VH-VL binders against q9nrl2r1430to1533. Designs and how they scored, part 86

Target 1, 104 residues: q9nrl2r1430to1533
Amino acid sequence: GGVHELSAFEQLVVELVRHDDSWPFLKLVSKIQVPDYYDIIKKPIALNIIREKVNKCEYKLASEFIDDIELMFSNCFEYNPRNTSEAKAGTRLQAFFHIQAQKL
Short names: E, the ipSAE of ESMFold2; O, the ipSAE of OpenDDE; V2, 0.75 times the mean of E and O plus 0.25 times the DockQ between their complexes.

## First folded at step 7 (VH-VL)

Design j22 (framework fv_nezutatug; at its last look DockQ between E and O 0.28; V2 from the best seeds 0.00; counts 0 for: pae E 10.7 > 2)
Fold by ESMFold2-Fast, scan of step 7:
Structure j22 (fold): chain C 104 residues (1-104), chain A 123 residues (1-123), chain B 107 residues (1-107)
Amino acid sequence: as target 1 above (104 residues)
Amino acid sequence: QVQLQESGPGLVKPSQTLSLTCTVSGYSISSGYYWHWIRQHPGKGLEWIGSIHHSGDTDYNPSLKSLVTISADTSKNQFSLKLSSVTAADTAVYYCARTDYYLGSHRYGMDVWGQGTTVTVSS
Amino acid sequence: DIQMTQSPSSVSASVGDRVTITCKASQSISSRVAWYQQKPGKAPEPLIYDASSLESGVPSRFSGSGSGTDFTLTISSLQPEDFATYYCQQSYSTPYTFGQGTKLEIK
């Protein structure tokens, strides 16, 4: 609930964005490039949206921030089969997130 | 200028372990996304053996059934292939290759290849 | 595993010809196809990634198209240095797989 928590969220989002497995998560999936994505994924989210929410102080609890990050990974694993480049990137980035989230 | 160079023995006996190294020059292995081993049997097409992510996470072709190990040594800027229990069917030219990295995208291809090293499995 | 099938297995052509090579995936792979050129005794050279994106330094006479299961490599005006074997590769899912190759021959 304070400046310290918001600073921690911003630091974590920056670390996720800089990670080389962030590429599937940086912005929303294109409807033009992936037409069936929004038929399957009902709650789309990406790191740019999460970062905007952090900057606007929209997360009142650390659990809300964590839930949005986990939703992002859940969407990835729901849409992308296990052996795809997207799913592999998501698996590694999620593991990295779990390590970094210990700082929250 | 990024260059990849394969090295290892040109002749291996059946049942032995084939060990190959790819030396990367002009680029850090830690800056790349994926590093691959590919082989080509005489007069045939290309076969993907496996890959290593810069984190050390590996993917192997299931057809090689636990016979493959790929590892990276960032201090030497090298990555290596070990293929155990080789047979004459493992006779091939072996290539190493890179998948490029760009923050915000993933290049779906192998943009830099080594020249290849010929391996013959014979008694 | 995803099978990649190229057509034709070989094609004979003359300088200045338009050449098309097709590649069919056994299941949908989005746009995750790369194309390579290989000359005898040499390593494969990348031509195209993500179905239609030209690799740096590759001549504009090369182009790629397709999505899902059907992909095409086109050489709009064949040059002498283009006689080679061409391979498609899917990067959608491991194990990554290559087509059997298309040999482009003189005449």
Scores: ipSAE 0.629, ipTM 0.873, lowest interface PAE 1.3, mean pLDDT 90
Fold by ESMFold2, look of step 9:
Structure j22 (fold): chain C 104 residues (1-104), chain A 123 residues (1-123), chain B 107 residues (1-107)
Amino acid sequence: as target 1 above (104 residues)
Amino acid sequence: QVQLQESGPGLVKPSQTLSLTCTVSGYSISSGYYWHWIRQHPGKGLEWIGSIHHSGDTDYNPSLKSLVTISADTSKNQFSLKLSSVTAADTAVYYCARTDYYLGSHRYGMDVWGQGTTVTVSS
Amino acid sequence: DIQMTQSPSSVSASVGDRVTITCKASQSISSRVAWYQQKPGKAPEPLIYDASSLESGVPSRFSGSGSGTDFTLTISSLQPEDFATYYCQQSYSTPYTFGQGTKLEIK
């Protein structure tokens, strides 16, 4: 973790949030609206939480940051069948993330 | 209050294309819901035809995939069904419906239905 | 495709009776079942989503249960307006599929 790495994490999170396929990942899934989500997904995470962790300098290594983003995609693919709009958006955003993550 | 209303011809000749439109009132079709077409054959149950998401993503029943197109016109707040090369087997009541959106809501069925429109395919 | 099989195909019952309708999926679908009520000449009306959650405005005499492959809809005390056809639907994966229906008639 240095200043350059934290700035790169913030830049990457901003690019993910601005991507057209970010809509399933912006905020945590509502337990009220999707009551079984938290029975299936044990480590929920979303872009707003990852961005807050970057802002608070909670990532010490790039691998920790990447692990949270990959967890976010893994949760999506575990909960949503592959033919859903959520899973398709996740696939496209993950591909975009892999390209951008080469900068880390 | 959200309302869905099907419209289109009630009688279609074999081999023609069936075109139906669902008009949505009380809410914008672009708001993140799934928008479905379902039909009910005489003496048989309900059959899901397909859906369109606000992202433009479509999903079709594989049994109809080469014959069906679902599209949306956000300027008219409508989504439409085209079913090509119809036969007597396509005689049914056709419904439009929505699934209320939230992440994962596609797993919970359809919360608002149109009243249905009867389509007969005959010479 | 996931096959949904309802039992019975029809029920003859009296006002005040308790009625149970079952639906079996051809594979495990977790709790991904919806139930609909349909009266003649009308669209299906949603009753239950996610196996057991009542839709808004549905009377409390309706209840749903089950997970995996076996699901039930129960009407605890029939009212005159409950005589209709009932459908289950799996909402687990496309193509979404419906049971063949259960017609509930007055005896």
Scores: ipSAE 0.005, ipTM 0.630, lowest interface PAE 10.7, mean pLDDT 87
Fold by OpenDDE, second read of step 8:
Structure j22 (fold): chain C 104 residues (1-104), chain A 123 residues (1-123), chain B 107 residues (1-107)
Amino acid sequence: as target 1 above (104 residues)
Amino acid sequence: QVQLQESGPGLVKPSQTLSLTCTVSGYSISSGYYWHWIRQHPGKGLEWIGSIHHSGDTDYNPSLKSLVTISADTSKNQFSLKLSSVTAADTAVYYCARTDYYLGSHRYGMDVWGQGTTVTVSS
Amino acid sequence: DIQMTQSPSSVSASVGDRVTITCKASQSISSRVAWYQQKPGKAPEPLIYDASSLESGVPSRFSGSGSGTDFTLTISSLQPEDFATYYCQQSYSTPYTFGQGTKLEIK
C-alpha cells in the first residue's frame, strides 16, 4: 500500500486502541489466565499485533488489514458468549470500526 | 468522592409507570462503564434490573414482567429507570450502582451504590 | 440465566470466629464473582471483585477465592461490625444474578 494508506491504518489502530471498549483486544489473551483459550482459538490476534504489522508495512491491501481486525472480533465472539462484557465490548468496538473503515 | 442518589415517587399505583432517577456526583457518567439498576423486595435478595453503558447501549433482565427502559442524561449527569405496568411484585427498594473500568483492569462488580429508594406499588 | 447457589442461608457465629460462605455457579464463570455486605436498612457495599480482589478500604480479614463454579468468601476473625447479610454476584454475563444471601448473626 501507499504511504497515505499506511497512515490511514495507523490512525485507525490508534482510534481503536483509545476506544473505551478496546480492553479485551489490546494484547493477546494470557494462557495462564485463560488456560483453554488457545485450544479454541487457532488464529489469535490483538491490536498490538496489528499495530506492529502496520508499522512494519506488512499490509499490502486494505482488505488484509480489515481481515485481521475482523479476525480479532471473530475470535472474541467465538470464545465469549454474547452477553459477556467482552462480547458486548467487541460488538460496540466492531461497530465503531465498521464506520471508521469506510474512510479507507 | 463518587456518590449516587436515587430519587422519584415512593408510591405508584398498579398498571402505572414507575420512574426513578439516579443522580451521580463527583464523577461523570460519561466516564463510567456501566450504570445499573438493582432492586430488593422486602426481606428478599437482590435482583438486577438492567444497565446502561456510557455509550447509551442498554441491557435488561428478561425475567422482569414489567417493561424496562433505562436512559441517561449526560447534561444532568443522571440516568433513569422506567418500569411500565407495575404490580405489587414491583414493590422494592431500588438501587442504582456503577461498574467502572480502569486502565488495564475491568472491575467485575458494582463498586459504588446509591442509598436506595423505597417504591411501593399500591392502589 | 446463570444461577448462583449461596450457602449457608444463615450462620450464627461469635466474635473471633472464622466464617466461610460458599457460592456455586450453575456454569463456569471464570473469576467473575463479586461479594457484597449489606446491613439492615443500608445499601450493599462491595467487598471483593473478580473472586479474590479486595475492595479498597475493606479489612484484610476478608478474603475471596475460587474459579470456575465454586467460590468462597472468608472472614478470618469475625468482628462485631461484620454481622450482616452477604451476597455473591456473578458478573460473567447478563442478566447479572446474585446468590440468595447469607445472614451472619451473633451467637
Scores: ipSAE 0.732, ipTM 0.904, lowest interface PAE 0.6, mean pLDDT 94
ESMFold2 (binder alone), look of step 9: mean pLDDT 89; pTM 0.931
OpenDDE, look of step 9: ipSAE 0.542; ipTM 0.865

Design j23 (framework fv_nezutatug)
Fold by ESMFold2-Fast, scan of step 7:
Structure j23 (fold): chain C 104 residues (1-104), chain A 123 residues (1-123), chain B 107 residues (1-107)
Amino acid sequence: as target 1 above (104 residues)
Amino acid sequence: QVQLQESGPGLVKPSQTLSLTCTVSGYSISSGYYWHWIRQHPGKGLEWIGSIHHSGDTDYNPSLKSLVTISADTSKNQFSLKLSSVTAADTAVYYCARTDYYLGSHRYGMDVWGQGTTVTVSS
Amino acid sequence: DIQMTQSPSSVSASVGDRVTITCKASQSISSYVAWYQQKPGKAPEPLIYDASSLESGVPSRFSGSGSGTDFTLTISSLQPEDFATYYCQQSWSTPYTFGQGTKLEIK
């Protein structure tokens, strides 16, 4: 198994990366630029890490892939107040993800 | 090295649109985190008008309703404020300000301000 | 909207005095507070961000403290150039709001 799952995960990650609202999620937050981020966020993750895990076949179940994407959004909402551009982008991208994830 | 400078009319008539521009020098507006407009009524404190994020997303003070538009022109390294249907209550000093990406968070405040431009709304 | 209330509204002090200015938020804002100094006819200058962090170039006699709803700006030994109006500002949520200002005047 796994062949269709890997194709679906890769396709979805590519769609997320290309979405206009992906900019807060493309790579890990810089500790130099945002010094308090890693004091607050204990399990940092970003789309480049998730894509690497997909490419290395590290997701065995769709639920594991979904959990990592949801962690990414959860971190965004934990760190960024609701009315920030980061939180607004996260809200829109998460809604897009939920629609696409129904295909998994 | 980074400088912000407001420009626009010193006098605007009631019901007209106030248009102000902030020119940024020594730094690219595409590299900033947020770019803000703040005003100060004569003898009063500071009021945040709104901001534009480097992505182009905008936030406006709800007390100004649909009267405010903030936009950026990266080719000119400027961002602008339009305030429509002005009244005498819009008489104020208008400031532009930056929150820089290296400070990286809304908690880090506004680190560079323009000198301010005085706007009087009167016939 | 989050209301920021400063106390006192004005204070008269002498060079060398310890001055404290307080700022109270109407709801918890964690450490999302900045402090600014404004001299007559000039733009505000940043002093403190994230409640307690000094802006680059700000003298060490300035300090900030607090979290949640109660915040304090302290000047440990007042200098002649410190006579100004001071503002706190929250950035926890939009609209960003400022305190009403505290005017620090020479005795």
Scores: ipSAE 0.005, ipTM 0.623, lowest interface PAE 11.9, mean pLDDT 86

Design j24 (framework fv_nezutatug; at its last look DockQ between E and O 0.04; V2 from the best seeds 0.00; counts 0 for: pae E 11.2 > 2, placed apart)
Fold by ESMFold2-Fast, scan of step 7:
Structure j24 (fold): chain C 104 residues (1-104), chain A 123 residues (1-123), chain B 107 residues (1-107)
Amino acid sequence: as target 1 above (104 residues)
Amino acid sequence: QVQLQESGPGLVKPSQTLSLTCTVSGYSISSGYYWHWIRQHPGKGLEWIGSIHHSGDTDYNPSLKSLVTISADTSKNQFSLKLSSVTAADTAVYYCARTDYYLGSHRYGMDVWGQGTTVTVSS
Amino acid sequence: DIQMTQSPSSVSASVGDRVTITCKASQSISYYVAWYQQKPGKAPEPLIYDASSLESGVPSRFSGSGSGTDFTLTISSLQPEDFATYYCQQSYSTPYTFGQGTKLEIK
């Protein structure tokens, strides 16, 4: 653990939030706008939730943080067909994440 | 004011490659979300050809097979369309267009268009 | 591919009339619909994005509505400058597709 690891997680989340492909991931999907989302996705997550977990020191290992980010992308690709705007944004943001995560 | 301007040959022979360029002024290509090519056959509606994300990632209409390539040159603030092995069916007005980026908002409409350039494919 | 079908193909109306144009998607596309106006010899001009949001500078007589598969463009009080062809377009999934167009003719 330590302060350096928590700072690295926070910095990475901020970089993800600032990326122009973050729009599908900033907050949880609206049940009003997408009524069947929560019937399909059983472990919903978003960048605002991950950031709160970082701030509350809930990640003890880098692997736990990485797992939550990967769950977010996995949910995106499970719900959204490959050619959708959400899936394309997710694909690019995930590639960006994999490059940045090398610093963890 | 953001302006897009298409340029390229007005006449192309069958089997050749059609090359068109969209010059963007008053705005940086790297600040936009997507840049598009659309065409309109004489007397017909609009057909999406493909798009490029500012990162260089591309999407193409599958009906054009492997014949289409879109690329961007950020140093010239331009993006370009190449359509290989053209036929008379590729005769159309070709437009370029922008989809802008809005933080926290999904706005996938095409908000700025070029004036269009007419391409005739004939021997 | 997602097919966008517009109705009617053409409509004749008088100045001051309320005009509605509909667009039907072959599958659910949430709210990812834009509307464009095209005058003869000109490039399309954006009117509506995200089904119901008005583009900057577009007169308030234009409005959009709908979600899922059924979308409408409404002109509340038709003006002479509204003579044009109108197109809907989905941006939910590639390939992005346009409706066939609706030609609005002023009587």
Scores: ipSAE 0.615, ipTM 0.878, lowest interface PAE 1.6, mean pLDDT 90
Fold by OpenDDE, second read of step 8:
Structure j24 (fold): chain C 104 residues (1-104), chain A 123 residues (1-123), chain B 107 residues (1-107)
Amino acid sequence: as target 1 above (104 residues)
Amino acid sequence: QVQLQESGPGLVKPSQTLSLTCTVSGYSISSGYYWHWIRQHPGKGLEWIGSIHHSGDTDYNPSLKSLVTISADTSKNQFSLKLSSVTAADTAVYYCARTDYYLGSHRYGMDVWGQGTTVTVSS
Amino acid sequence: DIQMTQSPSSVSASVGDRVTITCKASQSISYYVAWYQQKPGKAPEPLIYDASSLESGVPSRFSGSGSGTDFTLTISSLQPEDFATYYCQQSYSTPYTFGQGTKLEIK
């Protein structure tokens, strides 16, 4: 049920955060460090935000949770060229996520 | 103290495969982020050959004529380089290097290098 | 590929001199630049990372600055052990590329 799904979301977020390729995704991009980021990315999101949404039970469906995670990766690939460390980290983390998401 | 050491044949014939190994001591390759191979032709600058992430994900310089293969052996705490079909243009000093894991960033360059090993391609 | 144009190719200086080496990237690479020192017959050693961060153990007379496309390595007061070849490197994206080098020689 809902409680079981919530627990699954929590566990998956924990696993994503602990992954060594999570560093580009832990928190929102700094507007000071990357001044043009929010001119390009219109729906910013990060793992800390997703974790908060999970904790507040804002995800009623697994698809909603998955959509936010995919948005996070989409933002990364939209802003970062494919051969950057951020994009490469994102590629690996997304692959990991897709494997884990099959368990949801 | 972290140390890297290159090893392998110093002489390779044209069209053969160049094989080198980088042995890491004082640090687990599983704890690093990227492990690199760089070369320097005699009297020339530095050229990045490729890298391997500790997960096994590899990245190679597309400008190289020789086919590049980089692999890692965590049980031996080593990573290796293979260049196939070498020519005289592959004569160089070959270095292995590390980019360590740092929270929030992995673009710090190469903080630890091996001493380098000379490889000559000659018939 | 990103090109790193380093200048000058060589420079002659004396002990105590202020030395400046420049590196220009073919495109914006934020602050993802490293600097290395290489002495004859030796491997490169890191000096600066992230354009301006001093590597551990590197003397404070070395400094780096710049962002975007223009980067600078400065030695405030040249010491005898500083005569070597210096390289910039972009760590923004692969393939990683180096400047062609600057040979710092004794005047």
Scores: ipSAE 0.761, ipTM 0.910, lowest interface PAE 0.6, mean pLDDT 94
Fold by ESMFold2, look of step 9:
Structure j24 (fold): chain C 104 residues (1-104), chain A 123 residues (1-123), chain B 107 residues (1-107)
Amino acid sequence: as target 1 above (104 residues)
Amino acid sequence: QVQLQESGPGLVKPSQTLSLTCTVSGYSISSGYYWHWIRQHPGKGLEWIGSIHHSGDTDYNPSLKSLVTISADTSKNQFSLKLSSVTAADTAVYYCARTDYYLGSHRYGMDVWGQGTTVTVSS
Amino acid sequence: DIQMTQSPSSVSASVGDRVTITCKASQSISYYVAWYQQKPGKAPEPLIYDASSLESGVPSRFSGSGSGTDFTLTISSLQPEDFATYYCQQSYSTPYTFGQGTKLEIK
């Protein structure tokens, strides 16, 4: 998109980063700290990567941006059992995202 | 594992419409990737025909734009090619393909291809 | 439209040889080049994307380099299964375009 659409993507990513539940999603999971993560998650992604793609104007459609954000949550729920702090944070942040995404 | 398979007639008469279908298995075409048609003429190189995104956004080779329609049926997990007013020049092997989606910036390399289907335009 | 000029059109080589294939774009395409291998009667197989990134499962004897307009595919010790036709493709903008191919034959 244009400058207005790119500004909306940037603003939404900033709101996600600022949210208290963003901590599992800020950067890619460390293979050293979590050895089996990359055996399970085939398409890793995080907010810093999505932010870089916004900065590089890689999203042609708003649906592509939304797809990357949803992939981020899907990875969280696939790797983490529902009773973990990570999965609970993911559920709350995803709900927040759905509210904010209506601005797009 | 994602698999693509082309289907359609092997022989088409001049002036008719060529219709091909690509059936996708192991993955949903609604996932945000680009889905392509490419053809390879006898003894020649490869030509990109066009693509469709699950949002309905299409992009066509300008040399074919007035003759080509690409569409998707998400309920059948298929996407299709129609090429109108065919001539002998449209004789080729037709492939469907997918663009890979990964972390970094990517632009439209085709990471999965169908096996191809031969189409001959002859009276 | 961006033209991709591939050279040579064919090359004869022996097992163990180092082979290079070049591809030149008619305008800058940054690093958005893909390379494919095609054997007779088969679909193209992806080898490289983004000029130098190996596709999953591709042997490390394959490498790619370049940016801007000039790109190279290198096979560092040719194996019997590498005799095929190779294509470059610009993935920068539509219409996507391919080089004419390089046929790699047994000497």
Scores: ipSAE 0.005, ipTM 0.623, lowest interface PAE 11.2, mean pLDDT 87
ESMFold2 (binder alone), look of step 9: mean pLDDT 89; pTM 0.929
OpenDDE, look of step 9: ipSAE 0.154; ipTM 0.768

Design j25 (framework fv_nezutatug)
Fold by ESMFold2-Fast, scan of step 7:
Structure j25 (fold): chain C 104 residues (1-104), chain A 123 residues (1-123), chain B 107 residues (1-107)
Amino acid sequence: as target 1 above (104 residues)
Amino acid sequence: QVQLQESGPGLVKPSQTLSLTCTVSGYSISSGYYWHWIRQHPGKGLEWIGSIHHSGDTDYNPSLKSLVTISADTSKNQFSLKLSSVTAADTAVYYCARTDYYLGSHRYGMDVWGQGTTVTVSS
Amino acid sequence: DIQMTQSPSSVSASVGDRVTITCKASQSISSYVAWYQQKPGKAPEPLIYYASSLESGVPSRFSGSGSGTDFTLTISSLQPEDFATYYCQQSYSTPYTFGQGTKLEIK
């Protein structure tokens, strides 16, 4: 029964998580693996956090949900140069998101 | 301990495709960040050929891009180089190398190298 | 492409000497420089990453410095095993490029 009751936000997050280019975005960046990340990125976010916010009904407006997804991509492009696999994955996933977000 | 080992034919004829494999031991390719191919012409410096991320994303030296394919086989813990239409100018020692897994430190150097394999392109 | 130019192309030194090798980038590359040591018939061995960070197991007599376009590798007290060719490499932008190498020879 849970699949039939999924919100539009939850459906979109699930599609993003399952996308081949989601790997840089699934979890918060590890401070142990990437010590300088949190010196550069002041508002860290990831798909697991966004999904939790959706499940807790923390988004009152579609714009708030979209803002968090866009922040995630913005952080990616701020930290990672254009020629990195992270930035390339982010570019493709962001394009996919923009197409899907038209439903919101 | 991570080890990289290059393998492939030491002699290739002009116009044929050079195929080399790098076998990774003591570490999973899917846990690494980038896996590189570098070559060194006799008596010359180092030339970066290209790299592959564990996701399958590749990046190639533009001077070689139309001739190069890099692929990974995670089930065999190997990644490979194919260089098409070789000439005598492709005679070199070929190295494979790893960039350590720091998701935000992708611009660090190559921390583990194979011993190199000599390839001669001759008729 | 970003060109990396090393100076000198060769240097002769004695055990115990301080040796400095310089690397210049054709454009600003922040701190995205690595240094490698290569002995005849061997693969390059990493020494320094991110301009100044020492690779694990590398002796403390090796140090790196610089940012932007000018980078330096210093060996504070040369040892017999340090006679080799040294390469700088930029990882700021693809294609990754190496300097032409500096051969460190016995005086």
Scores: ipSAE 0.016, ipTM 0.682, lowest interface PAE 7.4, mean pLDDT 87

Design j26 (framework fv_nezutatug)
Fold by OpenDDE, second read of step 8:
Structure j26 (fold): chain C 104 residues (1-104), chain A 123 residues (1-123), chain B 107 residues (1-107)
Amino acid sequence: as target 1 above (104 residues)
Amino acid sequence: QVQLQESGPGLVKPSQTLSLTCTVSGYSISSGYYWHWIRQHPGKGLEWIGSIHHSGDTDYNPSLKSLVTISADTSKNQFSLKLSSVTAADTAVYYCARQGKYTWGSRYYMDVWGQGTTVTVSS
Amino acid sequence: DIQMTQSPSSVSASVGDRVTITCKASQSIRSYVAWYQQKPGKAPEPLIYDASSLESGVPSRFSGSGSGTDFTLTISSLQPEDFATYYCQQYYSEPYTFGQGTKLEIK
């Protein structure tokens, strides 16, 4: 494809993916590795899915984009105990997101 | 409107188990929120006891961990506290609380509290 | 455990006074600090969260500041209904801990 300026949403997703604490969120949780995940989490989402939605221009409002990001974090805190590496990473990444999202 | 209400016996004998229940109304405990127990000895400050998430994730104050059990009943929208082998030192007002909802810039503060229930340990 | 050292333990003031309460954490807790107001026979009520964010419905005369280890609650102009006990709390990590409290009394 041709070179184009990234939208604010695209740029934010790039920043989230590059963050050191993004590893729990890059892809959907594996049902094989975590058999009970989808019994608990009913609206799974990950950064790759959000990126795809951004690329397809599925977000008409910033609030919709933000809602999906927040859902991603909510799922993490829903499934993972607070003292896990995943939850701790999620806490830090969410804080980063909140700062960056204010610029939208 | 979210409301929390503590309930249970106001009098417990020494060495017995203190049992309290927090009933949540206006909001489901089956959420990303954590639900807490805090107590306050007469004329003293606040002491965190522990917390639970509906998924079963629990955290306890290390000073009380061996004596405390927190459980949740999503069908009743309640969570409970059990404190075993109580002494006079466990006489306190016991509060349940909800940890704060994520909003822009917000983190895990306790945004809603019950009115508290007094528990006296006495023979 | 993270210790929250609150000062002063008590303060006497008059209506209209500026009141400042301090809380110092034993380690950096970023901005994971809340302030609560408690009146006799009542549960604590949140005033400030995330160190400086005003809880909904709380008068603007209340403010919080600080980050890291040093935090401050300020009442710019004391009102009659403000006489109570105030507590800071960290929610950076378990076990969550509170300051010892500050009883704000009428002079």
Scores: ipSAE 0.012, ipTM 0.669, lowest interface PAE 8.9, mean pLDDT 92
Fold by ESMFold2-Fast, scan of step 7:
Structure j26 (fold): chain C 104 residues (1-104), chain A 123 residues (1-123), chain B 107 residues (1-107)
Amino acid sequence: as target 1 above (104 residues)
Amino acid sequence: QVQLQESGPGLVKPSQTLSLTCTVSGYSISSGYYWHWIRQHPGKGLEWIGSIHHSGDTDYNPSLKSLVTISADTSKNQFSLKLSSVTAADTAVYYCARQGKYTWGSRYYMDVWGQGTTVTVSS
Amino acid sequence: DIQMTQSPSSVSASVGDRVTITCKASQSIRSYVAWYQQKPGKAPEPLIYDASSLESGVPSRFSGSGSGTDFTLTISSLQPEDFATYYCQQYYSEPYTFGQGTKLEIK
């Protein structure tokens, strides 16, 4: 069979998904578990959605991909107070992302 | 068969540094999420001291005024606590504990604990 | 810091009794609460996580409920091995904090 090559965006999303601090970001926040989330966050996004956009070749510029990742972190920090488990995970994952994104 | 075992001196003099080690067996430190130190003062409740990730990232209880250092040695499968300038208020049973990685069910609580080691601060 | 307050501080009960222990957080913590059982001279053992999820190997007579600020641990039919001190803990926000404990004693 064939060999599949990953794009730079796909490689970075895979590294984010594999990171220990990715758990708040793997899927969209549940309205059942967090009823007020969608009253506060107007542009929800998660790694599964970003990965789907990468797979469908929807990002034409690195800046578009970076903007979606930064939106994900911005939503986290807007909703979650600084000392929460979600906010602390987001802070660490965002720092990891900034290091990896230097290669883009 | 995950086991955590604390070790260190049972008696520490005031102003000295308390040093404890937690040895993890049956499980790799790098497979866990965070590894915690908790203490229990005589006749009282539990106090969270701090935690470490195998990457070296640490979080400390602010009430301990930067007197705490937690470190990990993945080659020995151990993590350690240093508490500087101890006083009688640091007399407690000290526990180490595991916080597991996220799976379904959001298991961020401390699911495996060591047996505890008693530390008395006295001259 | 988030304060966790348990009620009662102690309770006397008989084997077969239904026992309820409550835990109140000083602010909303969603469902990020765990319950631990501690026997004299032993480390705490987890019973409940995420407010209502039963830890593997824990008897079904233990149950947890609640969300936000008010949480309850229930033992539906007390057994001799259940006499212990029970602690709630929040893991919503650092520093992680525990309730003061509830001592369950033989009546």
Scores: ipSAE 0.524, ipTM 0.852, lowest interface PAE 2.1, mean pLDDT 89

